# VHH binders against q88v07: the designs that were tried, part 26

Target 1, 377 residues: q88v07
Amino acid sequence: MAQSIVEAPIRVDTSRKIIHVDMDAFYASIEEREHPAYKTQPLVIAHDPRQTGGRGVVTTANYVARQFGVHSAMPAAKALELCPTAVFKTPNFPLYREVSAQIHRIFHEYTEMIEPIAFDEAYLDVTTNKKHIHSAVELAHRLQQEIWHQTHLTCSTGISYNKFIAKLASDYRKPAGVTIVLPQDAEPFLLREPIEKFRGVGKKTVPKMHDLGIKTGQDLYAQSELDLIKQFGKLGYILYRRVRGSDDRPVEYLRERKSIGKERTFGPFLQSTTEVNTHLKAIAKLVAASMQSHQRHGKTLVLKLRYGDFVTITKRRTFGEFIPNDAALFEQYAEEIFEEVVDDHFNSGIRLLGITLTGLAPLAFENLTLPLYPNDN
Short names: E, the ipSAE of ESMFold2; O, the ipSAE of OpenDDE; V2, 0.75 times the mean of E and O plus 0.25 times the DockQ between their complexes.

## First folded at step 8 (VHH; framework vhh_7zox_3)

Design m2 (at its last look DockQ between E and O 0.01; V2 from the best seeds 0.00; counts 0 for: pae E 22.1 > 2, unsure alone 63.9 < 65, placed apart)
Fold by ESMFold2, look of step 8:
Structure m2 (fold): chain B 377 residues (1-377), chain A 124 residues (1-124)
Amino acid sequence: as target 1 above (377 residues)
Amino acid sequence: DVQLVESGGGLVQPGGSLRLSCVASGFTFSSYAMGWVRQAPGKGLEWVSDISSGGWTGYADSVKGRFAISRDNAKNTLYLQMNRLKPEDTAVYYCATGYSRYYDSPTTEYFDHAGQGTQVTVSS
């Protein structure tokens, strides 16, 4: 007696709104911003292969260089062969880090649920957001506009209900694209993607899949779960779910903060108590704002200082009650601790100061006094 | 807590080589830029080299072509291969990270944390 084959449906949670942000040609775009003449030259961000003996890898290339076939992750020597007239610019990592931090400050205006992947790439969970914007597409456009206004750089965004689809969507329209894949659009979108786009299907796996007749998401979808597991193990289990639009991975952000603080390094080194107190005041303001932003308060304040000779002093002061999130109070305690611990290593100057709050709890914590008959009637 | 432990320093003749190591803990090493800075006797700190999370490297002009920075993310270890050493390279070498323990995102401040240092002395 013949029996119908029943495949148990994979349940897909579509309640989240996830944005993948990918800055367009990030390092090259920053360099073009700093030196506009690069916009009309083929520019390759890499150590010059003529100076490294042919070593090195392209980090990124501007649009002009890409027209010669230069791409990221290509050997720098090959980029030189393809485009002999290219300008090779050594990466300025301090600048790129600063620009990345500016962009992340913009992200934080919209959500605290941010998973950085690289300087130029992040996932944002915007299921709820701080600006009360109902449309994730509108939010993505707002992000692009604000990033442009503050940095003069463009980015591409992908929007969907999980990280896997959001990442694929962000690659769909570059540069400056906004691509959304709604739950009802997910299957058609995934079925037409080349299998190379599926995470885990790389250089070694693609030939094996092609030998099995698997070239697209449609071909992948047609495979049984058992066959995929047999051929690819855990990867097969994952791919079966991904091609069906299932990806429950959360946007990974810090769930629990053990401490909140700020540190600053100085060049030239600080050489007087007046300079120290000036910077402690500035640091205290930043820490108080950060404590308030995270809706936390703490019972312990920590001063850290490092002398020019790298001798480090850390001193804690713990209180019985939560310390109010008041910059002046943080400054006062930090200055008191500094005077308590400073020694003759100060002759080498102060290279680092830090204020940290620890012993954290949510601000919503407060004592409740329950009525007691003798005292509360 | 962030810990950086340097090792591999010592006394070497001019033209010699040393390899410095820095073992890191207390943060996701593979996600952050790492670097080396040095302080010669009586002088301020000098940036030597850095390496991004993606493996891209930078060098001060004074060491370019002689020093090579590398990282092993599986071992949470940063390296500095120092070749053709000169007396001018005599310094305490510090390992540093761009990691910020107080935010989810990378910070704009390089060298927020540094190790205790390892002494390199180049003398005949």
Scores: ipSAE 0.000, ipTM 0.118, lowest interface PAE 22.1, mean pLDDT 81
Fold by OpenDDE, look of step 8:
Structure m2 (fold): chain B 377 residues (1-377), chain A 124 residues (1-124)
Amino acid sequence: as target 1 above (377 residues)
Amino acid sequence: DVQLVESGGGLVQPGGSLRLSCVASGFTFSSYAMGWVRQAPGKGLEWVSDISSGGWTGYADSVKGRFAISRDNAKNTLYLQMNRLKPEDTAVYYCATGYSRYYDSPTTEYFDHAGQGTQVTVSS
C-alpha cells in the first residue's frame, strides 16, 4: 500500500501588502514627454540600425511601435523591418536615471521598504507605511497620481500579498493600470496564467514545459512536487510553491547600509599567511556577492583582523574610484592590507578576519544586467 | 468625494431572489476592488463578497453558490445577484470600495468607503 505521501499543504503567508510598480514604457515615455511629436509616431529606443551597420537591440518601444510587433530585446534591424517608419532614439541613460531617482524619492515618501528591480520597476512593502494609509489600493492610486503630477509619466501597479503575484498583477493591465489580486483571487489568477509568465521560466524552459504538457498555471498545478523537482530541479521546487500562491521572499529594502561586510571567526586560529589568504579569498567572495545583491559599490575597503591575543587591527583603504564588485579585487586589496599591518602579534594566530566595504553608492543602473533580461545566451 | 449609492433591496420570501446595485462616483471605479458587506440586526459587519479590479471574485462561505458579484466599469456600477435567499440573509447591505481581505481581522475595517446601505429582508 503505497503510503500516499500526503503533501503537507503549503502554508501561504497573506499578511503583507505588496505593491509592484512598473513604469509604462518608461524610456519611451520619457522621450515622448521630452518630444511630444513622438507620441504619434512609432518610437524605438535603440541605436539606429541604419547607422550601426545593422547592429543594435531594442531597449524598449512606445505603444505605437509595439503595434507593429516591436518589442524589447528585438534586434534593431528587425524592428526597422517591421516598422520602416519608426523613429529610432538612442537611449539617454543619464536622463532615465534622473527620472528614476525622482520616482524613487516619491516611493520613499510612503515607505522605506523598497526593492528596486530596475529603473522602471520596484517592489514596495506597504503593510505599514509612512502615510498611515490602510488601503494598499488607495496608496497605489496616490502613488500613481503623485508620479504623474511630478513627472507626467504613468505607471501600472500590481497589488497582492507577495512579490510574485504583485509582479504578475502589474503586467495584467497596462498602461496606468491597477490590478489587485486578493488572497482568495490568487489561485484562479495563477491557474489561468500561461507558463511563460512565471518567473524563472525562460526561453529554454518553455519548450521543455510544453513538451511535458505544462502550458498554464493549471497544468503546472497538476504536477507533483517530485516530478517538478526531477524535471526542473530547484526551479521545479520553486514553481510548485509559486503556482500555489506561496512566495516568502521579503521586499529587500536597502537600509542605507553604511557598510557591507563579512567576518569569520576561527577555531583553531590561523597560523600561516597561506591560511589567511585562503580565508580572505572566501570572505571576499561572500562580500562581492553581497555587494552585487544589494546593487552597491564602495570606495573604501576595510580589513579587520583579530589576533589570538585579542589585539584587533582595523585598516581601511580608500580608492579614488569605486571598487568594482570583483571578489578577486577585494581579495587582492585585503591581502595587501594584511601584509601592511601584520606584526609580531601574528605569533598568537588569527581569531577573526573581516572584509567590509564602505562609502557605498548605488551601482549605476547601466551596469546592472537586470536578470530580468533573459540573457539569450 | 467618494459616493456609493446602493439600491435593489426589499422584502422577499425565503427562496426568492434580489439584485442589488451600487453606483459609484468620485473615483476611478475600474481601478478599485469593490465589495458587499452586510450587517444583520444585533450582529457585526460581515463580509459577503468582493470583486477585484481585474474581475476576480470572492464569496463568504455563507453565500457561496447563491450570490454572484459583478461589475460594469462603463457604468461605474457594482451588482450583487442574490438567489435562494434565506432568513439569515436579512441585513442591511452596503456597497464598499477599497475592500480587501488584507483586513480579515474582525477588528479591522474591511473597506475605505461604504454607502448608506440597502435593507434586505427575507421573511416568510
Scores: ipSAE 0.007, ipTM 0.293, lowest interface PAE 10.0, mean pLDDT 87
ESMFold2 (binder alone), look of step 8: mean pLDDT 81; pTM 0.819

Design m3 (at its last look DockQ between E and O 0.01; V2 from the best seeds 0.00; counts 0 for: pae E 16.1 > 2, grease 26.5 > 24.2, placed apart)
Fold by OpenDDE, look of step 8:
Structure m3 (fold): chain B 377 residues (1-377), chain A 124 residues (1-124)
Amino acid sequence: as target 1 above (377 residues)
Amino acid sequence: DVQLVESGGGLVQPGGSLRLSCVASGFTFSSYAMGWVRQAPGKGLEWVSDISYGGWTGYADSVKGRFAISRDNAKNTLYLQMNRLKPEDTAVYYCATGLSRYYDSPTLEYFDHAGQGTQVTVSS
């Protein structure tokens, strides 16, 4: 008698009001605003492949160009093939950053619980908000109106009880759309979605999914948790829950984290420079990952160490420029600082190491590798 | 100022057809989703249909297969072709922008602007 492992019902928290804001064709829309003539032309935000020897990738395209099949992350040369009359505009990231900052200032008028995803995307937790607006829908409309009024740009919003569904919802009605998915509507909404729309299902995963007969949320839902884990590992675990409407991820509002860092306490104490370097390397990797996840870079690296005798040293190194989010660089700088500050207290061993970045600022989009945002269609 | 002017309403017999038009001004029409809502006597506003910039269309279950929404961005005009009209379709029809509704729900929660409406009466 195969004991039907009664899969424990997945608990779904539906208490939150989450808005995903997605600016409509953000860079292209900005360019159209600056140059109204582009509105009637296929506009591709990319280096002109005719000028670059066929090199370049499409950052984004306006809706006219999209009608020809042009999309983000497409080779620029391919875009030209699809749309020979396309106007190619080199990205103006300084301008885009400025506009993004303006939009974020508007977000802050409503809530401090903001998680930026990109220049043109953010999650807002508006369960409680500064304006005491009870309806998330009303809040979303007001937000859209304010953004339009100040920037003459449109955004689409998705509203739901978690980040996953809110994001899917925002893609449903573009441009200038508001899509609401209530808890009771979550299952039908998710079941109809193609598997490609599920976060974590990338280009490499889609073929495997299709081979298994998983093409839609409905197909995904029909899979057992164990089978999904067996086939897709951690992703399978996540997808099993996502298709059932579960996403417990908080909107990570960066309190203006004045700093991002990681510390590790040791027992036994570290007694050699080799051990210290090994652990600094590990900490640096964690910090780099964190910096990347928060889309921040810093100007100052801080090394903290505590000796076995509890003497603590904190040393800061400020750079003239932002430090690239490179674990190897963080490690290097931390090691250099360590060598500079290490003293006779080292005989008591090291009980704590920490690397912290301060002087934080948002990463420029130009510094973001394309793979980090594969789904910015 | 946003202006929406509906036309094309009238009296028709059951099974008849009407085509509604809405001319929009005061905003970039092509950048916004548009839709139709209706209000029957003694009832609240009901979502009928909407269309995105990209041409994605939605329909209330009550009108699905009978009504067709379309738009002409060059003319800033929204259309609603209504076929096989029923007495239950009798209402004032409004052109609207900024529509917000629940997924696959006929319930309209919010809209930014609506016109003055056009009366559609289906009666034998």
Scores: ipSAE 0.024, ipTM 0.416, lowest interface PAE 4.7, mean pLDDT 88
Fold by ESMFold2, look of step 8:
Structure m3 (fold): chain B 377 residues (1-377), chain A 124 residues (1-124)
Amino acid sequence: as target 1 above (377 residues)
Amino acid sequence: DVQLVESGGGLVQPGGSLRLSCVASGFTFSSYAMGWVRQAPGKGLEWVSDISYGGWTGYADSVKGRFAISRDNAKNTLYLQMNRLKPEDTAVYYCATGLSRYYDSPTLEYFDHAGQGTQVTVSS
């Protein structure tokens, strides 16, 4: 039975009404609200690279700064090169969390089926809703207006019958956009999209796609299912369906735990590698026990450290196989990562250490191979 | 050890009902899509129904309106309520799941684990 073939037609369930909500330049917009002078200046939410010796990354930038080519995840030093006059504002995460919570309380007035993605991003399933609003477009407009009323922030929404199309639609018109893609509009809409927009087609996959002449949804659509599966395996199977408007993923409002970690703060601060390793050993034991009690294992181990001056470093190491739930292994990997990332901020001591496992799966996962592709013959 | 144990099969007259159960162990049941596949005498496997980890359901055209899939995550149990049974429903019914290293699909598009099966026979 391990080698069974399951044959199923493409299911396109168009019964759902899904909204993707994406807050417009969230952190920067909050800071502009607090200090309106920022609205006419290039604003970059990051630690100032002139004060960090060129360290740090951009979390987000306002629309003025974006005109100079500044974007999220860019090195802060690069942002300074692109826009020397930019104002750098250190992120106020407690404030951003408060505003995000306020926005989520607004969501809950309309539906309980909410999947948070980030502070500034969520999926809502509004197939039914608490206010008896039949039109998802009207509901999206009401959400935008209520968010503006309570927070003075704008958001862009995408509406469709699944998460994939709703997400793409929310990017279509920014800021403050409302974009709907109805079932009859889905394929024409998807055919226009660059392949980079399709989930799973990242920087490592794009060159292979381009070499095969696949640059847009139209090119992808034209490929046979067998060719896509041959070239890309499971991703090919998925993409064949996505470009045809099929995505059955539910809005995950009962979301399972995505990570397991332990962290500790210290007073007095840790001053030596010996002290650090002693505490990493203790934290690793707690994480291994927690992973085992939750019956999970993970592929990625994350070290978090915070210096006495509050500079925080998070570094991850991803493995090809699941990491055994072994405290000694977790300690070893965490110590290796610490040596890799520690810098002169250690002179201010270590205020916090943390070890987290992510990329989680059930511990009893079994790799039995079946044909993963539909087969009529 | 992953185990899927089906029960509730038997002999029933046309128009009758049966409820199949599948008790799962050895994995985090609530995180995976589950489904039912069946094998009629002398035939290959046929997809019958599936249910996502969030409760969204799908059915083969031949069973829509007659079968209802459900799950109880607290009891690690998958169910198939089969009503208005027909002789063509006669098959071994298997509880199935896809425990691949990829967590991309919330519904059962394929499977790599199945139970021993339970026989359903519909005849007069």
Scores: ipSAE 0.000, ipTM 0.156, lowest interface PAE 16.1, mean pLDDT 81
ESMFold2 (binder alone), look of step 8: mean pLDDT 84; pTM 0.857

Design m4 (at its last look DockQ between E and O 0.02; V2 from the best seeds 0.00; counts 0 for: pae E 20.3 > 2, placed apart)
Fold by OpenDDE, look of step 8:
Structure m4 (fold): chain B 377 residues (1-377), chain A 124 residues (1-124)
Amino acid sequence: as target 1 above (377 residues)
Amino acid sequence: DVQLVESGGGLVQPGGSLRLSCVASGFTFSSYAMGWVRQAPGKGLEWVSDISSGGWTGYADSVKGRFAISRDNAKNTLYLQMNRLKPEDTAVYYCATGLSRYYDSPTTVYFDHAGQGTQVTVSS
């Protein structure tokens, strides 16, 4: 009698109010605000391929240009081909950053539970909020109004009980849209979505899914968890839950972390430099990932080590420039510091290693896409 | 000011049909989830149905398959088609905006605003 593995029903937490805010064509909209003449022209935010020898990638485009098929991440040369009358505007990231900061200040008036995804995107947990607004819908409208009033820019919002659905919802109606997906709406909403809209399903995964007959949320839903895991590994595990409306990821409150670091305690103690380097490498990778996820870079690297006899050494190295978020660099610097500070206490072994970055500042990335999932690349 | 004005209630026999309407004003109707709640004599408010801004619908188990909620955004109007009415459907029906069911019990509905209600009586 094949014990029907009663697949334990996936528990879905529906207790939260999550708003995903997405600024509408953010960079292009800012440019249009600054230069109203662009509103009636196809505007492409990119270096002009005619000036760069055909090199460049589209950051974004206004809605006029999008009608010609221009989209983000398209080669700039292709955009010109599609729209020969397009106006190319070199990105002004300082301005975009300033405007983004202004928008975030508005968010902070409503809640401290803010997770920035990019300059133009954020999750807000408004289950409880500073304004004591019970309705997430009302709150979203107020946010849109305030953003418009202060910046003359529009945003679309998705409202749901988790991050995954809220984000999908915000994309449903653009520009200046408000999309609400209640718990009872989640299943039909997700089942109709093309598989390409599911987070974690990238360009490489889509063909494989299509080959397996997975084209929509409905198709995905029909798959067993085991089959999805077999075919897609961890992603399969995640997608099995997502299509069923489950996303337990919290809105991560970025406390102005003055520092980002990782520490590891060892038992048994490390007794060799080789072991130390191996673990520093591992810690550096974690720190780099964390720095990237928080879209921060630092000027100071701090190595912390604790010996078996509990003597603790903390050494800081400050650089003239921000340290690139490169695990290899963090490892290198940590190793160098270790070599400088290691002493006779090493005979007692090492019980703790830590790498911490301080002097943090936001990354000036043109495309601050916070990889929400480390494996989305 | 948000205004919700219900209409279409009345007296019907068991098995009969009614269509309720709610005209909304004072807010961007198309952006809001809308719904119907009802209060029977001696009972608390009961969620009946709702429709999201995206047009997704939900129904209480008691009315599922009999009632249909819809909206006309151009007219700022919410509808509830009620078929196969039963005596237990007798209640004052309220149109509501800002419905939230996802942070409370499925039987408890929060809303921002509700109308004055329309009486539905199912009696032989």
Scores: ipSAE 0.019, ipTM 0.297, lowest interface PAE 6.9, mean pLDDT 87
Fold by ESMFold2, look of step 8:
Structure m4 (fold): chain B 377 residues (1-377), chain A 124 residues (1-124)
Amino acid sequence: as target 1 above (377 residues)
Amino acid sequence: DVQLVESGGGLVQPGGSLRLSCVASGFTFSSYAMGWVRQAPGKGLEWVSDISSGGWTGYADSVKGRFAISRDNAKNTLYLQMNRLKPEDTAVYYCATGLSRYYDSPTTVYFDHAGQGTQVTVSS
């Protein structure tokens, strides 16, 4: 009886058409658009480590720089070591946000079923669509063409019958790729994937899986559902289904929790960068703890500051992968953004600092039990 | 448009059982999470159970071990098997969709659609 509940036949719903859109090297491609000379140079979007004393993290790199091994979330000092000729460009986040908004307006011409993941990344459910386009491949090509026409930027799209496979497909051929994984292609595609590509299999879980001989989707597929549940609980239940091409999560265009953040107000106002960094360290610890307690991770870190004269700056940095819930990393990113945005209004002091994570996703599970009212449980 | 039609309610003695059904139309049923919400007389809405499109289930603490949610995607039908019923289970039961699974505990839930409801009365 217990085995019947746990090992019920998996039904794979293949009726949906899901597109995952991922802008190609987003920040770097915008900078190349603004200054075409960058197209033939290795370009790294980060504070220059020669000017920060070796501090800082790469946000994005153009494809020339990537050939030297530079990637997102890498220390900027390491990127300089790998590619001494790289141009380091400080991120122009206001411009990147404006371009993101433009791209999202294009999405809305095709469907209202849009789930933003980051400002350069979204899921679209195009099972039906506003333009009555029958083929999801044709729709993806038209979307890419419209984005290029309006922004002169390319994107890569992954198309499949669920979010999990569409996301994996979008990374298959970059830049400007369109990759479709049809239902009949899903299993071979998934079996080749490293286990690290499966959501919930992060740095703590990968060693456990490797110890069990699970390194790829093929190894995962070979495990019984009972064994996976014994070893990994609910995550095991989910992974068994993912590797078999099952992911029933809807494109979430409805109301959702968008952020987790902490902020503090100060009186007396903060007067020095040393004071600011001390408080950013404390706030980062609170945010990291909150992210872990809610079992979430996020792709975007947001710094908010308010000067004594009430001028408020909110600046964000979006990453290609989810940011580890590590207080030291949150502190470092927040300090880097502060240095990027601080100006002469600092003469009036800092009355408020805040760190917020957005672009949230579950750390381990796709579905949660939801109480409707406080204390109804 | 979305339509949800509940049935299977009725009068039952404490300790008894009922099975609720909800026939859905107007959307791709198999792609969405479904849930049951109930409202006792003079009370607000209370989440009872949900089931993802992939079969993951959740239950309110008050019904865990007594209620079992299931779905038949081929028939576009959601079920709630209710066993060992208590007088406290007396309510109108609504079939619902549009539940976001990313809420934190204090967030009020908005429903995309709910049916007309079916009355469940547990009394001696």
Scores: ipSAE 0.000, ipTM 0.123, lowest interface PAE 20.3, mean pLDDT 81
ESMFold2 (binder alone), look of step 8: mean pLDDT 83; pTM 0.847

